# Ledger of designs, part 27: VH-VL binders against Diadenylate cyclase (dacZ)

Target 1, 269 residues: Diadenylate cyclase (dacZ), of Haloferax volcanii (d4gzm5)
Amino acid sequence: MAALSELLGDLVADVDGLFLFTPSSSHYEQFAETDVPTVVIAPENTVEAETFVELPLQFQNVKDRIRFGVEGAMEQSIVEAGDTIACNVGTFGGDPDSLVRVRVEENMRSGIYDLFANSRADPGVIRDVFEVAIELGKKGQKGEPVGALFIVGDAGKVMNKSRPLSYNPFEKSHVYVGDPIVNVMLKEFSRLDGAFVISDSGKIVSAYRYLEPSAEGVDIPKGLGARHMAGGAITRDTNATAIVLSESDGLVRAFKGGKMILEIDPEAY
Key: E = the ipSAE of ESMFold2; O = the ipSAE of OpenDDE; V2 = 0.75 times the mean of E and O plus 0.25 times the DockQ between their complexes.

## First folded at step 12 (VH-VL; framework fv_satralizumab)

Design T55 (at its last look DockQ between E and O 0.87; V2 from the best seeds 0.00; counts 0 for: pae E 2.9 > 2)
Fold by ESMFold2, look of step 12:
Structure T55 (fold): chain C 269 residues (1-269), chain A 121 residues (1-121), chain B 107 residues (1-107)
Amino acid sequence: as target 1 above (269 residues)
Amino acid sequence: QVQLQESGPGLVKPSETLSLTCAVSGYSISSGYYWSWVRQPPGEGLEWIGFIYRSGSTRYNPSLKGRVTISRDNSKNTLYLQMNSLRAEDTAVYYCAREYSESWPYYFDYWGEGTLVTVSS
Amino acid sequence: DIQMTQSPSSLSASVGDSVTITCQASQDISNYLNWYQQKPGKAPELLIYDASNLETGVPSRFSGSGSGTDFTFTISSLEAEDAATYYCQQYDNLPLTFGQGTKVEIE
C-alpha cells in the first residue's frame, strides 16, 4: 500500500509522464500498480513494460541519457513538445536514484536517438564501435593515449570519397566489429593515421583511409583537430556516422550530418 | 537453391492481428544477409515493411512502426511478420525477401512467391 | 523519406521498339538505384543494380544509366516476354522506397 509511487506522488503529480531509466523489476512494479503514466528506457525490456524505449548505449551522464530517452519518446509519439516529464535516472549502481524534471522542447531532437535508430547502419554495430573507441580511450595502446577515426555505414560512398594511405589489411577478410579478436585487431591498428571504414553490417571494409570529403557545412567545436574535422566532413557528404577518439583529451565524439552529436568521457563510462 | 515461401491466413478481419511465416531453405537466415518483408496492394506498387539485421535488430517503415514486428527463429530457419490493428488498406500480397548485407550494393536477390492477405469487414 | 517518381506510368509498344522509363529521386542518391521487373502473378525480379549494372543472366537489351536524382532504364529492342511492370528502388537511406511502377504492354 505504501508504494514508492505514493512516496513520490507530490513530486510527480503534475507531470505528463514518468521515465524510468534501467529500473529493476521491483522498482518498476511499484509504478505498474498506479495510474502514473510510465515509460521504461533500458537496454532490454526485461521488466516487460507496456511502454519501452530501447537504450543502445550506457551514456556517461544524466543529460545524454535524458536526451536519448526524450528524443526516443518523441519519435515514438509517446510525448510531444510542451509536455513535462519526470526522469528517474541512476547516478550510481542499482536502481534509479535521482529525479530530474524536464520540459520537452522541440530543440531536443538533437540527433542522439537517430545515431542508433534511424541510421541504415545496424545500431549494434554503432554500439560496438563506440565500445572499441571507449576501451581504447581508457587504456590507450600499451598505456599511451591514442587517437582513432572510425567511419560507420555508407561504406560505398565513404570509400569513393577517400584514398588509401597504405595497403588495406582487411581487403580479403570477412571480419566484423564486435568479435573480440577483431576488436583487438582494431585497437592494434589504431596507432596509425587514417580512418577505418565499417559497413552497415559491421564488416571491416578498410583501414588507413584518408578522407577527402568537401569541408563545406562542417559544424565542429573550436579546438578540435584533424580527425574531428575529417570525421565531421565525411558525415556531411555521406549517410555515415563518424566516431572519433581524441589523442589529446581522450574523449570519444560522434558526428552525423556534419555536426557533433555526442561526446563521451571513457573514464566516466 | 535458396527458396523462400510465405504462409498465413488469406482472410482476416479489421482490428485483428496478422501473423505470417516465411520458410527459408538452401541458406541459413543467421548468416550475413538481411531479411525483409515487402507488400503490394492489388494493382498497386511495392512498399517496404522492414528488415531484420544479421544481429537480430530490426528496422521498420515509419508509416507502419508501432503496428509491425519482424522476428526470426534461427533453429527453424523461419522469419515472422506480425501486424496488429489491421485495416482495409493492409490488404496486399506480402513477400519475404533476402537482401545482400556484407557491404554494398544492396538489393533484393531472392523473393518468396508472396501470399495474399485480404482484410475485410 | 526519399520519394521515387517514375515516368511514364504505363506505355504500349511493339516488338522491336526501344522503350525508355525514367525515375527521379527527391534527393541525391548517388548511384544507389536498382531496377526490378515484375510479371503478372510473380514476385519482382532484379534486373539492374547500382543504376547501370546488369544482374547475371539478364539480357543485354536491358540497360540503365544515371546518377544523383535522374535515372533512365531502357529496353533497346522490346520482346514479347518483356511485358511487365518495372520498378526503380533506392537504397541510399531508409525507408527503402520504390517508384510507383511503369506497366509495359505489347501492342
Scores: ipSAE 0.488, ipTM 0.756, lowest interface PAE 2.9, mean pLDDT 84
Fold by OpenDDE, look of step 12:
Structure T55 (fold): chain C 269 residues (1-269), chain A 121 residues (1-121), chain B 107 residues (1-107)
Amino acid sequence: as target 1 above (269 residues)
Amino acid sequence: QVQLQESGPGLVKPSETLSLTCAVSGYSISSGYYWSWVRQPPGEGLEWIGFIYRSGSTRYNPSLKGRVTISRDNSKNTLYLQMNSLRAEDTAVYYCAREYSESWPYYFDYWGEGTLVTVSS
Amino acid sequence: DIQMTQSPSSLSASVGDSVTITCQASQDISNYLNWYQQKPGKAPELLIYDASNLETGVPSRFSGSGSGTDFTFTISSLEAEDAATYYCQQYDNLPLTFGQGTKVEIE
């Protein structure tokens, strides 16, 4: 037991901050008055923490969750490169069961935080689109895997850099992602070719869009298909975020600024 | 017709916190658009402070260095602006405004009359 | 941040004159630019959106043009009621930013 305590001691030794990921009220209260600043990272600030970083997605990958929190903290000038933090996280879902010591580095700015927090688009909209994509990845359509491409934000430019493949079923509609009925529609239309264009506010602007930005110079991982290339390219040339569901491997990926920022396995989500 | 009406203390001491209210009528703030605060120091230009999304998330001007909180009460159809650690430079007319943001284009289509906030000892 | 630079900062003209204001963005903002009119003691009012579209109810003597980084706002025939400060505003990226304004005075 002494050795275990020492191990824990080593993890928290000389840390500059404590990051609590999705703590309960009781848990927060217990650790709110530590010798170091305490930061709460959660979907919402239910514990009324003084320092808070909003977590827009339920990252199943602990590393991604921590990265998001750390990036957020950096952006809020809560921590800076060179700081060492202790991260209390739930690794297997539920209550925090892990302690991770992290030295903050500049290279930790992966863009995940920026994807949600610094986009012109409503973070909630981005979240909602992810949820649609993730759900679609889990269930497919009629039992079959499907691919989908969602372009969120900067809809004006996106539309100008694309052409219609077919009639736009949303042309005269004022519907928004996140609405359960609309989500069903999106899933149904995902079987068809083209990209969805969603405004910053979440309005479905168009389906069946063929994106026409040049793929030249787009840096996406090898082996990814046309949807990924299109998503990467359009995000290079616009302020939009691309969310791609791969039909082949079933993974959801996000692009911004021409780069892949995030990869999610729907089955693990 | 959409109407916005700001209200505030008029005078705030340095280092104190500013609290402003914007009562919105003619449109539900929960229905859409980006509800923004913009300020204008006397004789100067306009500075965007921030806005609140439909989701409740917020964006702020980095120039304000985390001193600002925008919130809303949907039941009251009211927006709020809180600004901490006020300085003399924060003296301005504060406007609440609606930014049309359903799709492109985006623009401020409705403004309140503004409320003057003077920061002085 | 995207800086918006207006020119001139102020001008004086007579009724009937043509007035031109320019706005330059620090980066390419496409046509994501709006023009507002602000009269003394009043809130700004939208005149032009997306660089060249006249807002409903706005007189046709007002116009806008431009794309990318350079934009122009024109009053073809100045009226006394046009005495105001005019602002350009970009919405290409956050934070939203305004030009410093151009004060138009009537001689």
Scores: ipSAE 0.845, ipTM 0.954, lowest interface PAE 0.5, mean pLDDT 94
ESMFold2 (binder alone), look of step 12: mean pLDDT 91; pTM 0.927

Design T56 (from T47 with heavy chain T58K; at its last look DockQ between E and O 0.60; V2 from the best seeds 0.00; counts 0 for: pae E 2.1 > 2)
Fold by OpenDDE, look of step 12:
Structure T56 (fold): chain C 269 residues (1-269), chain A 120 residues (1-120), chain B 107 residues (1-107)
Amino acid sequence: as target 1 above (269 residues)
Amino acid sequence: QVQLQESGPGLVKPSETLSLTCAVSGYSISSGYYWSWVRQPPGEGLEWIGFIYRSGSKRYNPSLKGRVTISRDNSKNTLYLQMNSLRAEDTAVYYCARLWGDFEYYFDYWGEGTLVTVSS
Amino acid sequence: DIQMTQSPSSLSASVGDSVTITCQASQDISNYLNWYQQKPGKAPELLIYDASNLETGVPSRFSGSGSGTDFTFTISSLEAEDAATYYCQQYDNLPLTFGQGTKVEIE
């Protein structure tokens, strides 16, 4: 027991902060009065923490979750490069069951936080689109894998940098992503070629859009298909966020500023 | 017709926290649009403070260095602004405004504004 | 942040004159520009959105043009009631930013 305590001691030694990921009220209360600043990272600040970083998605990958939290904290000037933090996280879902010591470095700015918090579009809309993409990736359409491309935000510019492949089923509609009925519609139309264009506020602007930005200078990993290239390219030339579901590998990827920022496995989500 | 009405303390001491309220009528703040605060120091230009998204997420002007919190109460159809650690430079007329946030971002409806003076 | 620079800072003109105000963006903002009129002691009022679209109820003597980095706001025939400060505002990216304003005085 002594050795285990020492191990824990080493993990928390000389930390500059404590990050609690999705703590219960009781858990927060227990650790809110530590000698170091406590930061709560969660979808909602249900514990009324003084310092809070909003988590837009339930990252299953602990590393991504921590990265997001740390980036958020950096952006909020809660921590800076050189700081050491203790992260209390749930590794297998549920209650926090892990403690991770992290030294904050500048290179930890992966862009995941920026993808949501500093996007032009409503972070909630981006979240909602992710959820649609993830669900679509998990279930497919009629049991078959599908690919999809969602361009979120800066819809005016995106529309100007694209052309219709077919009739826009949403042309006269005022429907928003996140609505369960609309989400079903999006999934149904996912079989169609082209991109969905979604406004900053979540309005479905168009389906069947062919994006026409130049592919030059897009930082996309090799082996990714046309949807990824289009998504990357359009985000380079606009303030939009691209969310791509790959038909081939079933992964969901996000692009911003011409770069791939996030990759999610729907099956693990 | 959409109407916005700001209310606040008028005078705040340095280092204190400013709390402003914006009562909205003629439109439900939960129905759409973004809702924003803009301020204008006496004799100066306009500075966007921040807005609240439809989802409830917020965006703030980085110039405010994390001192600002915007919130809303849908049941009261009211927008709120909290600003911490006030300085003399924060003296301004504070406006609440409705912001179109779909394709365009323009302020179509404004309150009359409320003057906030930061002075000891 | 995107900087918006208006010119001139102030001008004086007579009733009936044509008045032109320019706004320059620090980067290409496409047509994501609005113009506001603010009279003394009043809140700003939207006049033009998307660089050239006249807001409902706004007199036709007001107009806007431009795209990219250079924009122009014009009052074709100045009226006494047009004495005000005019602001451009970009929404290409957050934070939303305004020009410093142009004060229009009537001689």
Scores: ipSAE 0.824, ipTM 0.936, lowest interface PAE 0.6, mean pLDDT 93
Fold by ESMFold2, look of step 12:
Structure T56 (fold): chain C 269 residues (1-269), chain A 120 residues (1-120), chain B 107 residues (1-107)
Amino acid sequence: as target 1 above (269 residues)
Amino acid sequence: QVQLQESGPGLVKPSETLSLTCAVSGYSISSGYYWSWVRQPPGEGLEWIGFIYRSGSKRYNPSLKGRVTISRDNSKNTLYLQMNSLRAEDTAVYYCARLWGDFEYYFDYWGEGTLVTVSS
Amino acid sequence: DIQMTQSPSSLSASVGDSVTITCQASQDISNYLNWYQQKPGKAPELLIYDASNLETGVPSRFSGSGSGTDFTFTISSLEAEDAATYYCQQYDNLPLTFGQGTKVEIE
């Protein structure tokens, strides 16, 4: 049976590389014998690809998957600005069924890869907090819209740059984000003022923190509320990631380095 | 007392794959510490290769350009390193090390190191 | 990547001397800086974490100071057993990076 690259010949001709997003082993093997450099972008390297970029989040939006794959490949020097690549992605689940040509440009460094890759925090912890925020955005608390502010990583510095708004219910606990029972605890406290502080490994260090840094000089879109401003400011002054659920528009936003990097609609996720 | 011991081939050819094993005793590799590989070319400084978080997630030095894999086997209390597409500049002493993480990141226990020579 | 630059590359001193090694980071790393000692043929050993805190069992003649970009490591009264190479290491962000090392010899 003819290799998939032979069937797509004209469509993938003259590319500098081929990106396969979450391929099966059989799908990957169809391309592995070609002379076109092939990169696998997936949550795990199950196909044992020689060139691999790990996806840390189940990006439902194809655009975000491509953004992440391209930026990850650029950071690993697998591709450079000026390269043309063909991105083979799935739109319906299963093996990749669509092809998108992308010219790699330096201005594509949006920060989506860096959000997970260029801090000390475990990318899995960042993912787990996103999942809590998205679930809370979908369901609210008993059907009511809710806001929440989660600060992930660099917890020692974050604690030093904040003060308590009230008693910390996690002061003597040893619990981690990602445990289902712990995620329920996080949602029970998310309606209260202040921030949750979560360590690099996912330990819940504190709730009810007032973040002291001023938002002056932080690149945050105008019109966002106090939680977004506080999250943006703390990420300017620390290596932390801020994940913010907005009560008013229901969107989940992530900040790093004082800049908004990612915006997710929980209803689409 | 925590002890770490590296083992693997001493001589490997260019373009081949390096496989190293780190046996850990006196402490469970599945605990709250992180487990790391660090290398040192003869007569030169130290280079961090990567580590595994408590969760099992991994981080690698981008200078190694996607050619390393770190893994662990909790039932054997063992840490592993694979490095593909070896070059002469990969000649080094390879250490496994325990890394205190989360708030501070420092290496508190090191193996004795194993010399790997890459030559044709 | 955060580059760590040590000075000097090597030094020689007599037993009883005070020696000082500096380490400079390419960007502000707060106090996220460790110091290690490596004797010939041995693995490195942690001496100081968070710029100034002595690890358990480390003699008090070793000390560290600094924050931001400039850090100093001092041996207040050199002993023969201190002949080694010393490395600084930052942990402010990944990749974890080391200085190039400072070799301390006994004259």
Scores: ipSAE 0.510, ipTM 0.754, lowest interface PAE 2.1, mean pLDDT 85
ESMFold2 (binder alone), look of step 12: mean pLDDT 92; pTM 0.939

Design T57 (from T47 with heavy chain S31R; at its last look DockQ between E and O 0.48; V2 from the best seeds 0.63)
Fold by ESMFold2, look of step 12:
Structure T57 (fold): chain C 269 residues (1-269), chain A 120 residues (1-120), chain B 107 residues (1-107)
Amino acid sequence: as target 1 above (269 residues)
Amino acid sequence: QVQLQESGPGLVKPSETLSLTCAVSGYSISRGYYWSWVRQPPGEGLEWIGFIYRSGSTRYNPSLKGRVTISRDNSKNTLYLQMNSLRAEDTAVYYCARLWGDFEYYFDYWGEGTLVTVSS
Amino acid sequence: DIQMTQSPSSLSASVGDSVTITCQASQDISNYLNWYQQKPGKAPELLIYDASNLETGVPSRFSGSGSGTDFTFTISSLEAEDAATYYCQQYDNLPLTFGQGTKVEIE
């Protein structure tokens, strides 16, 4: 039977790369001169690594950090599906303290990197709206499936290209997505018709908006409902991102530039 | 009246790290605007470097390839720029600027600028 | 990246002349375009935002128009103090990008 130290060494044996998430300079230097390609994944390249993947948002969840970093590396052709990597991540605010062996798979091209990287809005705002949509898709509203349409960013133009379906409960508000109480409000209002409009900084501008742009010329898969058509169309005509929860199939989809860029099953996320 | 003032080294060597400071007065940098750095090589046009959102999150020009870090210290009302792996092409006047962000994105207040020369 | 192309690169005109600068975006940017004036040795100053809106305190001889990809900046009656370099800047998407600049000289 192999010694314990040999079994632990196999975690990093035969990997195609080593990913260091937000390492200190001293931590990075400990892995300098290894025979394994080393990649630093961080908000900034403070260690001056030769190979670096920018992480525009610091995810609290370790799994999401790894997925985001891997997708970013795939977009830069640093890794490919079929590669095996060792991911060194931290949980307590210091140097990375955990090691995760990951096989890179094609399904890691979820579009989530592009959702954050290719938007003018604060990535944290997009994350907060995405999390509301995912949670609503998992739990429904009082156990029932629901649909929802969130339009994030470019709020002035989105408001000009829409009309109210009902009174705007947020008209006098100075509230922002990401606050747990506000997230509850978004979920409670999601069963009603229309879109939520959220600014680049996360201000809740309006609910119950009918989006006026025509879906003509929008690249949307056939068979998707009115929320998807409206979301696609508004993102063609504005710089906004649309995040859509389907009542019928429970999937969360994102649109940018009139194109669907993300489709996720909340149960699998 | 909002005033911005850059400070830092005037001369740096290639491969070194640039550190610039922007002192802000007349407005709290923790309030509703974004705070940005913009540079201008001598005799040339303007290049946006990046900004920091109200939330503290940052966005950077991809052309700078992870070489930049923008940060702030709310207690000192100060914005910072760090740029590593300096090259001759980084010679420029560096401005800090207040960015009206959220609905529109324009620079309404600028610092005086500070010339940084990268000599090799 | 959205490329902004200004023309002309420079021009020379007399006090009282009307001058026009154009700015072309590499893609449709709606009206998400601003104009700045930069005098020698000074930082740029905002003149016009959202293609056509004058910033507070900017003289009415400055104007802007356009949408989509083609934008125009006009000084209707040039004054000596208008000698400067003028830049357009788009904000439709990141990175924020500027035109190459147009130097306006007074004859």
Scores: ipSAE 0.522, ipTM 0.760, lowest interface PAE 1.9, mean pLDDT 85
Fold by OpenDDE, look of step 12:
Structure T57 (fold): chain C 269 residues (1-269), chain A 120 residues (1-120), chain B 107 residues (1-107)
Amino acid sequence: as target 1 above (269 residues)
Amino acid sequence: QVQLQESGPGLVKPSETLSLTCAVSGYSISRGYYWSWVRQPPGEGLEWIGFIYRSGSTRYNPSLKGRVTISRDNSKNTLYLQMNSLRAEDTAVYYCARLWGDFEYYFDYWGEGTLVTVSS
Amino acid sequence: DIQMTQSPSSLSASVGDSVTITCQASQDISNYLNWYQQKPGKAPELLIYDASNLETGVPSRFSGSGSGTDFTFTISSLEAEDAATYYCQQYDNLPLTFGQGTKVEIE
């Protein structure tokens, strides 16, 4: 027991902050008055924490979750490079069951936080599109895997850098992602080629768009298909975010600024 | 016709918190658009403070260094601005404005503005 | 942040004159630019959106042009009521930013 206590002691020694990921009220209350600043990272600030970083997605990957929290904290000037933080996080879902010591470094700025918090588009819209993509990845369509490409934000420019492959079923429609009925429609139309274009506010602008930006200079991992290239390229040339569901591997990926920022396994989500 | 009306304390002491209210009429704030605050120091230009998305998420000008909170009450059709740790340089006319926020980001309707003076 | 630089800062012209104001963006903002008119003691009013689209109800003597980094706002025939400060505003990226303004005075 002494050795275990020492181990825990080492993890929390000389930390500059405590990050609580999705704490219960009781848990927060227990640790709210520590000698170091406490930061709550959660989808909602249900515990009315003084310092809060909103978590847009339920990252199953603990590293991504921590990374997002840390980046958010950095962006909010809660922590800076050189700080050491203790992260209380749930590794296997549910209640926090892990303590991770992290030294904050500049290279931790992966862009995950920026993907949601610093986009022109509504982060809620980006979230909603992710949820659609994740669900589509998990269930497929009629039991078959499907690929999809969603371009979120900067819709005017995106439309100008694309052409229609077919009739736009959303023309003259004013429907928004996040609506359950609309989400069903998106899933149905995902069977067809082309990208969905979604406005900053979540309006479905178009389906069946062929993106025409040059793929030259796009930094995407090798082996990724045309949807990824298109998504990367369009985000290089616009302020849009691209969310790609791969038919081949079933993963959801996000691009911004011509770079892949995030990868999610729908099955693990 | 859409109308916005700001209200506030007029005078705030340094280090105190500013609370402003914007009553919106002629349009439901829950229906659409973004709702924004813009300020203008006396004799100076316009500075965007932030806005609230339809989803309720917010965006703020980084220049305000996390001192700002924008919120809304749909039931009251009212927009709110809270700004902490006020300084003399925060003296300005504060405008509430409707922001298109779809393809374009233009302010089509403005309140008359309310002067906030930060002084001891 | 995207910086918007207007020129000139101020000008004086006579009724009937053509007035031109320029706005330069620190980066390519496509046509994501708006123009506002602000009269003394009043809130700004939208005149032009998307660089060249005239807002409903705005007189045709007002016009805008440009794309990329350089934009122009023109009053073809100045009227006395046009005495105001004019602002450009970009929305290519957040934060939304305004030019410093151009004060137009009537001689």
Scores: ipSAE 0.828, ipTM 0.937, lowest interface PAE 0.6, mean pLDDT 94
ESMFold2 (binder alone), look of step 12: mean pLDDT 91; pTM 0.933

